VHH binders against DNA-directed RNA polymerase subunit Rpo3 (rpo3). Designs and how they scored, part 29

Target 1, 262 residues: DNA-directed RNA polymerase subunit Rpo3 (rpo3), of Pyrobaculum islandicum (a1rse3)
Amino acid sequence: MPKATIVEKTPLFLKAVIEGAYPSLVNSIRRVIISELPVMAIDYVVIVSNTSVMYDEMLAHRLGLVPLTTPLQALPPIEDCETGLVDPSECTVRLMLQINAESDKIVYSGDLVSERPDVVPVYKDIPIVKLVKGQSIILEAYAKLGRAKEHAKWQAALASYYYYPRIKVLDEKCKEECKDICKELTNPFECTFNKAWTCRDICGDRLIVEWDRYKYVFWVESFGNYDVETALREAFRILKKKFSDFITTLTQKAGSLVETKV
Short names: E, the ipSAE of ESMFold2; O, the ipSAE of OpenDDE; V2, 0.75 times the mean of E and O plus 0.25 times the DockQ between their complexes.

## First folded at step 18 (VHH; framework vhh_7z1x_3)

Design z6 (at its last look DockQ between E and O 0.88; V2 from the best seeds 0.00; counts 0 for: pae E 2.6 > 2)
Fold by ESMFold2, look of step 18:
Structure z6 (fold): chain B 262 residues (1-262), chain A 125 residues (1-125)
Amino acid sequence: as target 1 above (262 residues)
Amino acid sequence: QVQLVETGGGLVQPGGSLRLSCTASGFTFSDYAMNWVRQAPGKGLEWLSRISGSGGSTYYADSVKGRFTISRDNAKNTLYLQMNSLQPDDTAVYFCARTTYREYGKIKIYYFDHWGQGTQVTVSS
């Protein structure tokens, strides 16, 4: 049965050894994390005034890339937003940017004022644009719950895995010859699968690289919209929903096949 | 050829009411969301309200919610702002503005491409 052993964990990063799973399952989780996790991101803006040196399209693009905190427990499931089962306003948050520069200043992500205190810039100090005295930016920014598969601005996290390498060093000279790639040849968290094979190319038959087909090092890094535990829990929820929908489709088709015999 | 003309401004006492009109020409009025924006003396622009092309959706800034009502009559190509419970800090030039958009990748940029000349509202005893 699949099990996970935590190697490293912070609020925004997790690395674990996964054993006893097919690569299709591990890759399915990875793909959901990368492309399907919902986050709030600014989707469009309404420019009231922009006399800065940055044209509207670039300003909107930079605002779209500002990570926003995303309280998944307080928002509808992304599927309900996408299918229209809920009022679109439940999946949208308005933020205001209202800056009149009385002296030269830098506009930061923290200058955005949200109508929802639980949907705000993750980092307050992301520079957006510099204003010269007398310039202004007045706009409404509309954040929407979305997924990275539509646009990279909704990227919630990165994730990847590699086969857990087993390395046998037959000639200790290999350690020095491969030092620029792997400082510790037998440390599977530093000398990753690909690095180990690169060292094998250098050392030839003096280095043996083996692996278990069902053992992986898996890592995930959150961009801060929510912590890595929340990201993983949502990823499994989404994957479970996809299987449930698929099973419903199959049972309806299987029932139709039985009925066509009648 | 797009033209927006505000009327209905004037002097009113605190607590009073005033109704602004914005007459539109040169475009299909019902296709565009419309806005009211004001500028107090020596201050920056302040967005107040927006109404969808059909009139089905309205939006208000917190500073005027409950006191101001936006509406439109698409048959007359006219936008309205009913202002109640006016106070001295509502003194400003009031503009109507047309919303349009353009796309940059997946980001839509909404902006106001045409503004009226403005009408002065003065709240003073």
Scores: ipSAE 0.374, ipTM 0.747, lowest interface PAE 2.6, mean pLDDT 90
Fold by OpenDDE, look of step 18:
Structure z6 (fold): chain B 262 residues (1-262), chain A 125 residues (1-125)
Amino acid sequence: as target 1 above (262 residues)
Amino acid sequence: QVQLVETGGGLVQPGGSLRLSCTASGFTFSDYAMNWVRQAPGKGLEWLSRISGSGGSTYYADSVKGRFTISRDNAKNTLYLQMNSLQPDDTAVYFCARTTYREYGKIKIYYFDHWGQGTQVTVSS
């Protein structure tokens, strides 16, 4: 049975050793995290007025890339949004931006005012546009729950993994020779498998690099929409659902084949 | 050509009510979401309300929510704004504006491509 041991954890980052898992499973987890996690992102903008030097398209584009906090527990499942089971308004949040510059100023992400206090810019200090005296921006930004597989603005996290490296140093001089690649050659968490393998090219037979087929170092980084724990829980939910759906489909197909043979 | 003409503005006492109208011509009225926007003296533009082409969806700014009601009669090509509980800070020129749409990449942009001439609303004792 797969086992995970946490090596490092913060609200936005997690590193773990996974044992007893096939590469297919580990990779599936990675792919779900980077492409299928639901997150709120500005999807369309209504521009009332823009007298800045920035084109409407660029302004809207920049707004789309502002990360928003996403309270998954207080939102409907994204599947319900996608299928129309719930009212679309439940999957959408309006943010207002209204700035009349009386003096030269920079408009920041924090100037966006959300209708939902739990859906706001993760970071308040992202510069959007510079205004000079007399210029103004008045717009409505609408955030929608979406997935990164549709567009990068809905990406919530990064994830990666590598084989757990088994390092045997037969000559200590090799550590010095490989210092520029791996300062800590025997530390599997600092010297990745790929780096270790590169060191093998330098050191030759003086360095043995092996790996376990079912042992991995896995890490996840959240962009801040929600914490890494929430991200992982949601990722597993999505995976379970995908597996369930897959099995259901297989069963149905199998049943149909049996009927055809009779 | 596209035309929007606002009417119904005037002088009203605090706490009073007004109903603005915007008559549209030159396009299929029901195909477009319509908006009310105002500009107070010395201030910038302020969006107030929007109604979908069918009239099924309405949106309001917080400043007017609960006091103003947007509606439309597509048979008459007319947009309405019922304004209740008017205050001195509601004094402004009120505009109706037509919403249009364009897409740039994955970003959808809505903007106002046609405006009326505006109607003056003055709230004073």
Scores: ipSAE 0.391, ipTM 0.687, lowest interface PAE 0.7, mean pLDDT 91
ESMFold2 (binder alone), look of step 18: mean pLDDT 92; pTM 0.918

## First folded at step 20 (VHH; framework vhh_7z1x_3)

Design aa1 (from z4 with R102E E103R W104T S105Y; at its last look DockQ between E and O 0.85; V2 from the best seeds 0.55)
Fold by OpenDDE, look of step 20:
Structure aa1 (fold): chain B 262 residues (1-262), chain A 127 residues (1-127)
Amino acid sequence: as target 1 above (262 residues)
Amino acid sequence: QVQLVETGGGLVQPGGSLRLSCTASGFTFSDYAMNWVRQAPGKGLEWLSRISGSGGSTYYADSVKGRFTISRDNAKNTLYLQMNSLQPDDTAVYFCARTTTERTYKTGIKIYYFDYWGQGTQVTVSS
């Protein structure tokens, strides 16, 4: 049975040691986190007026990159959105931006007014555009629940892993020679497996780098749409569904029963 | 050619009501979402309301929610704005505007515009 030991955790970051897992599983989790987590992102904009110096397409682009809080528990499953099981409006949120500059000012992400109080800019101080007196921006922005597979604006998190490094230093001089690559050569959380491996090129036989095929350091970082715990829970949900669907396919196509251990 | 003509504006007392109409021609009216926008003297544009082509979806600015109602009759190619509980701050020129079809850019964001506007109708709220 796979085991995870948390090494570091904040609302937006988690690092853990995973033991007893196949590389395929760990990599699958990573891929789901990077590409399949659902998140709200501005998808289209209706521009009433833009008299700023910024082109409409650039303005829209910047809006699309503003991270929005995404209350997954209060939204339909993204699968229902994608299949049309639910009305598309349930998977969409409108945000208004109506600024008439009476003086020089910077328009910020916080100036977006959402129809849903639980879907708002994660950060209120992201600069969008600078306006001078007399200029205005009047637009409607529509956020849609989506996945990074379609476009990067829907990426919710980063994730990566490496083999848990087992380092044996046979000559202490090697630590000094490799200090620019790994300051703490024997610390698996500061010196990644890949870095350690690179150090082997420098130290040669003076450094032994080993690993366990079933032991990994795994980390995930949220962009703030939701916390890492939510991200991971959703990732596991998605993964579980994929497995379930796969098993269903196997049973239907092969006519054999497959037992699921997880 | 595409034309939008607003009517129904005028002078009304505070607390009064007006119904604006916008008659469209030169295009398939039902294929386009329509909007009401106003501009008060010395002020910038203010978006008020939008209605989908089919009329199934309506949207309102907070400033007019509960007071204004947008509707349309596609058989008559007409957009309406029922304005109730009018206040002096509602004094403005009111415009109907057509939303464009989708424009997709390489940035991954779709952008819509108001490509046609009426000439506007004056609404004055005064005692």
Scores: ipSAE 0.444, ipTM 0.724, lowest interface PAE 0.6, mean pLDDT 91
Fold by ESMFold2, look of step 20:
Structure aa1 (fold): chain B 262 residues (1-262), chain A 127 residues (1-127)
Amino acid sequence: as target 1 above (262 residues)
Amino acid sequence: QVQLVETGGGLVQPGGSLRLSCTASGFTFSDYAMNWVRQAPGKGLEWLSRISGSGGSTYYADSVKGRFTISRDNAKNTLYLQMNSLQPDDTAVYFCARTTTERTYKTGIKIYYFDYWGQGTQVTVSS
């Protein structure tokens, strides 16, 4: 049965060995993490004044890429916002940018003032635009929950996996010949599956690359909207719901076919 | 032509109240979010409040939250700003402004503007 062994874990990064699962399951988790996790991102702006050198469209685009903290448990579920079960105002967060440059300065992501202290820029030092003395930016930015499958600005995390390589070095000269690709040929966390095969192309029969069936190195990197633990919990929740919905659909359709056969 | 006309400004003592009105014409009023913005003497613009086309959603700047109330009467094509607990710092020309319709760009960031502004009404808070 599937087993995960943690290799490396920080608040924003996780690497683990997964074994006992088909590649389709591991890839399903990866795809959910990459494209379906909900995060807050600026969706529209109302520009009152922009006398900076940056065009409104570029300014808005750059603001849209600023990652925002996303307290999933304190926000309405994205599904409730999409179906209209909650007031639209509960599904948006307003951030205000009001800067009048009294001297040359750089406007940073941290200059955004949020109406919700738990939905703010993850990093306060992202440069947005330079203002010269006398220039101003006054705008409202409105953020909402979204998913990366709709637009990349809502990407919450990166995830990937590779087969766990088993490497036998038959000629120690391979270590030197492959040093630019793998510093440690026998370290499966540095010399990944693809790197090992690249080294095999260099060393020929002097390097044997094998792999364990149904064993993977899997990693996740959060962009900071929430930690990797939260991201993984949400990813599994989403995946479980997809399987539950599939089973429900199949059961209801099968029941309908039986009932129509009179 | 779109036209916005503010009324209701004047002189008031500190702690007093005023209600501003903005009469709209030349467009379907209920289709547009409306805003109040002010400009104090020698200072830049300050956005104060916004109300959705239906009137169901309202937003306020921190400087006026709890003291000012935005409302609208779509049957009369009129926007209101009830201003309570006025202080000398509230002295300004007050403008109503219309938010543009939604505009989507390829980046997925919609940009809106205030495309029409009234000429403003003066509010002076002084003893």
Scores: ipSAE 0.464, ipTM 0.713, lowest interface PAE 1.4, mean pLDDT 88
ESMFold2 (binder alone), look of step 20: mean pLDDT 84; pTM 0.837

Design aa2 (from z4 with R102E E103R W104T S105W; at its last look DockQ between E and O 0.85; V2 from the best seeds 0.50)
Fold by ESMFold2, look of step 20:
Structure aa2 (fold): chain B 262 residues (1-262), chain A 127 residues (1-127)
Amino acid sequence: as target 1 above (262 residues)
Amino acid sequence: QVQLVETGGGLVQPGGSLRLSCTASGFTFSDYAMNWVRQAPGKGLEWLSRISGSGGSTYYADSVKGRFTISRDNAKNTLYLQMNSLQPDDTAVYFCARTTTERTWKTGIKIYYFDYWGQGTQVTVSS
């Protein structure tokens, strides 16, 4: 029976010990978190004026990388946007940047004004470009839901895991010899699997590195579009949908085969 | 040749109203989103409003929201801006402008521009 024990949790970070699961399940969850979570990101811009020193293409690219808050519960599911079940305008959010510099200033991500107060820059202090007196930037930016598998700007979170190391220190001098790599050899959350093996290379047979079968340290770090709990719930929703779609395909093929045998 | 011609500007007292028109020629008007932009004396450009080719979607800058209404008549190839509750700060040259059609850009962000502008019409709000 798979189980998870929380080791550390903040709104944007989760670390847990997972036990009793095959690596294939743990890696499936990791891959969905990294590549398939939907977030809002700027997808196109309409430039009215840009007299800054930054090329339009670079300005647009930098705007695309600004993380936006993504209220999944208030937006249509990305699947409905993709299939046309919902009007595309309900899946798009407009942000306006309209600045005429009367003195030298830095344009920040927080200068974007969103039509939707729940879809805004996650961090308001990301520098975009410096303007000198007399320069202007006037543009509309249009954000839509997307997934990192299409483009990295839609990356919602990082996730990774490692096998839970079991460390036995046979010679206490090994702690000092390996202190630059692992401050605490017996702490599996500080002395990760890879670090433990590096320490084994230093200490030889005075340090034993083993691992528990089907036991992992798993972590997730959100970029702030939504919290880690929302990210995990969405990841499981996506995984469930993948399974459901697969079963539907098998059922349709089975029905088709029965009819063709007549 | 693409042509955009603004009309309807003039002198109006504070609190008054004007309706600007922009007559388009040389392209299929209904295929393009259209915009109003103004430039006050000694100031930079200010985008005001945009309307989709079909007229189904409209957008406004905060400075004019609730006072200005953009509309279009695709049968007459004409874009309109109804301006109500005008104040001296609305004094400017008003331009209509066409948003470019589809563009693809390899950076993962699509970029659109205003490729054609009218010559502008002067609106002056004073007593």
Scores: ipSAE 0.460, ipTM 0.756, lowest interface PAE 1.7, mean pLDDT 89
Fold by OpenDDE, look of step 20:
Structure aa2 (fold): chain B 262 residues (1-262), chain A 127 residues (1-127)
Amino acid sequence: as target 1 above (262 residues)
Amino acid sequence: QVQLVETGGGLVQPGGSLRLSCTASGFTFSDYAMNWVRQAPGKGLEWLSRISGSGGSTYYADSVKGRFTISRDNAKNTLYLQMNSLQPDDTAVYFCARTTTERTWKTGIKIYYFDYWGQGTQVTVSS
């Protein structure tokens, strides 16, 4: 059974050593994290007035990239949104931006007023546009629950992995020769497998780089829509569902029951 | 041609009520979300309310929530704004405006605009 040992963890970052897992599993987790995690992102904007110097297209683009908190537990499952099982309005949040500049000012992400207090800009200090006296921005922004596979604005996190490197330095001079690639050549968390492998090219037989086919260093970083733990839980949920669906399909087609433990 | 004509404005005392109407012509009224927007003297535009084409969804600015009610009669091609508990700060020219999709950009954002406006109707709240 796969085992994960946490090496580093913050609300937005996690690094772990995974043991006893196939590359396909680890890669599947990675792919789900980067492409299938649901998040709220501004999808369309109704512009009432924009007298700023910024083009509507640029303004809208910038709004679309403002990360929004996404309370997954308080929202319908993304699958229900996608299939129309729930009313689309349940998967959408309106944010208002109404600024009439009485003086020169910068409009920030924090100036967006959400209809849902739990769906708001993650960061309040993202600059949107500069206004001078007399200028105004009046718009309605609508955030939709979506996935990165549709558009990058719905990306929730980054993730990657590498084989756990096993390094044997046969000549200490090799460490100096490779210092620009790996300052800590024998540290698997600072010197990735790929970097170590590159060092192998430099040091030749003076450096042995080995790996375990079933041992990995895995990391995930959240963009702040939700914490990394939530991201991982959701990723696993999605993955389990995929497996379940797959098994169901196989059972229907093959007429045989397949039991899979995840 | 598309036309929007606002009516119902006038002078009212504080605490009073008015009902604005906007008659639409030149397009399929039910296909478009409609809006009320106002502009007070010396102030910028203020969005007040929006109603979907079908009338099933309504939205309000915080400044008018609980006091104003937007509605529509698609059979009559008419948009309404019931304004209750009017205050002096509500003095403005009120406009009805049609919402339409302008573009879907490759940046992943759809942009909607108000492409047609009425001439506006004056609402004055004073004692």
Scores: ipSAE 0.318, ipTM 0.664, lowest interface PAE 1.0, mean pLDDT 90
ESMFold2 (binder alone), look of step 20: mean pLDDT 83; pTM 0.831

Design aa3 (from z4 with W104Y; at its last look DockQ between E and O 0.70; V2 from the best seeds 0.55)
Fold by OpenDDE, look of step 20:
Structure aa3 (fold): chain B 262 residues (1-262), chain A 127 residues (1-127)
Amino acid sequence: as target 1 above (262 residues)
Amino acid sequence: QVQLVETGGGLVQPGGSLRLSCTASGFTFSDYAMNWVRQAPGKGLEWLSRISGSGGSTYYADSVKGRFTISRDNAKNTLYLQMNSLQPDDTAVYFCARTTTREYSKTGIKIYYFDYWGQGTQVTVSS
């Protein structure tokens, strides 16, 4: 059975050692995290007035990149949104931006007023546009629950993994020769497998780099829409669903009863 | 040609009510979401309310929620704004505006505009 040992954890970052897992599983988790995690992102904008120097397209683009808190527990499953099982309005949030500059000022992400208090800019200090006296921005921004598969604005996290490196240094001089690549050559958490492998090219037979096919260093970083724990839980949910769906498909096609073990 | 004509503006006392109308012509009225926007003297534009083409969805600015009601009669090609509990700060020129869509595929963001506006109708709230 796969085992995960947490090496480092913050609300936005997690690093773990995974043991007893196939590369396909670890890679599947990575792919789901990168491309399939649901997040709220501004999808369309109604512009009432823009007298700033910024083009509407640029303004909209910048708004789309403002990360929004995404309370997954309080939202429908994204699958229900995608299939139309739920009213589309349940999967969307309106944010208003109404600024009339009486003096020179910078409009920030924090100036967006959300209809849902739990869907707001993660960061309040993202600059959007500079206004001078007499200029105004009046718009409605609509956030939609989506996935990075459709557009990068819906990316929620980064994730990666590498084989757990097993390093044997046969000549200590090799550490010095490779210091620019790996400062800590024998530290698997600082010197990735790939870096270690590169060091092998430098050190030759003086450095042995081995790995375990079933042991990995895995890390995930959240962009702040939700914490890494939430991200991982959701990723596993999605993955489980995929497997379930796959098994169902196989059962239907094969005409045989397949027992699903959770 | 697309035309929007606002009517119903006038002088009203504080606490009073007024109903604005916007008559549309030159396009299929029911296909477009319509909006009310106002501009007070010396102030910028303020969006007030929007109603979907079918009339099934309505939206309001916080400043008018509970006081103003947007509605439409698609058979008459008319947009309405019922304004209750009017205050002096509601004094403005009120405009009806048609929503249009422009899609920008490269940015991944759809942008909607107001492409046609009425001439506006003056609403004055004063004792």
Scores: ipSAE 0.404, ipTM 0.702, lowest interface PAE 0.7, mean pLDDT 91
Fold by ESMFold2, look of step 20:
Structure aa3 (fold): chain B 262 residues (1-262), chain A 127 residues (1-127)
Amino acid sequence: as target 1 above (262 residues)
Amino acid sequence: QVQLVETGGGLVQPGGSLRLSCTASGFTFSDYAMNWVRQAPGKGLEWLSRISGSGGSTYYADSVKGRFTISRDNAKNTLYLQMNSLQPDDTAVYFCARTTTREYSKTGIKIYYFDYWGQGTQVTVSS
């Protein structure tokens, strides 16, 4: 059975040792985290006025990159949004940007006013554009629940893994020769699998690099839309649903094949 | 030819009420979200409110929430703004405007505009 041991954990970062899982499963969860996690991101804008130096498309693009808090428990599952099981308005949040500059000022992400207090800019101090006196930006921004596989603006997190390296130092001079790559050759959380092999290239037979089959160091970094625990829970929910849907498809097709046999 | 005509502006005392109308012609009114925007003397534009084509969804700027009510009568092709508890800083020209359904950009973020505006109606709040 797969086992996980936490090595490092903050609200936005997790590193763990995973044992007893095939590489395909570990890579499947990594891919779901990177490309399939749902987040709210601005998808379209209605521009009332933009007299700034930044043209409309660039302004809209910058707004699309503002990360928004995403209360997954209070929103429909993204599959329901994508299939039309719920009204699209349940998966959409309106934000308003309404600035008339009476003096030179910087418009920040925090100037967006959301209709939902639980869907707001993660960071309030992201500069959007500078306005000079007399300029204005007035627009409605509509955030939609989406996934990075559709567009990178919906990326929720980074994730990666490497095989847990087993390092045997036969000549202590390797520690100094490889110091710029691995400060601690025998620390599998600092001297990662790839770094260990780079050190092996330097030290030759004086350094043995081996690895345990089915043992990995896995890490996740959230962009702040939600914490890493929420990201992991959602990633497993999505993966479980994908396998469940696949099995349902196979059993329906298998039943159809049986029914057609004479 | 798309036309939007505001009426109902005038002089009102502080604390008073006024109802603005915007009569639409030249398009299928119920297909479009409609907006109210104002411009005070010497100031920039201020978006106030939007209503969906069906009338089922309404939105308000914080400055007018609770005092102003947007509504529409699709049978009469008319947009309304009921303004209560008016104060001198509500003095402005009030415009109705139509949100376009046509997308103007496809690079990651879709962009829409207000494509038609009325001529405006003056509202003056003064004792």
Scores: ipSAE 0.598, ipTM 0.830, lowest interface PAE 0.9, mean pLDDT 90
ESMFold2 (binder alone), look of step 20: mean pLDDT 83; pTM 0.830

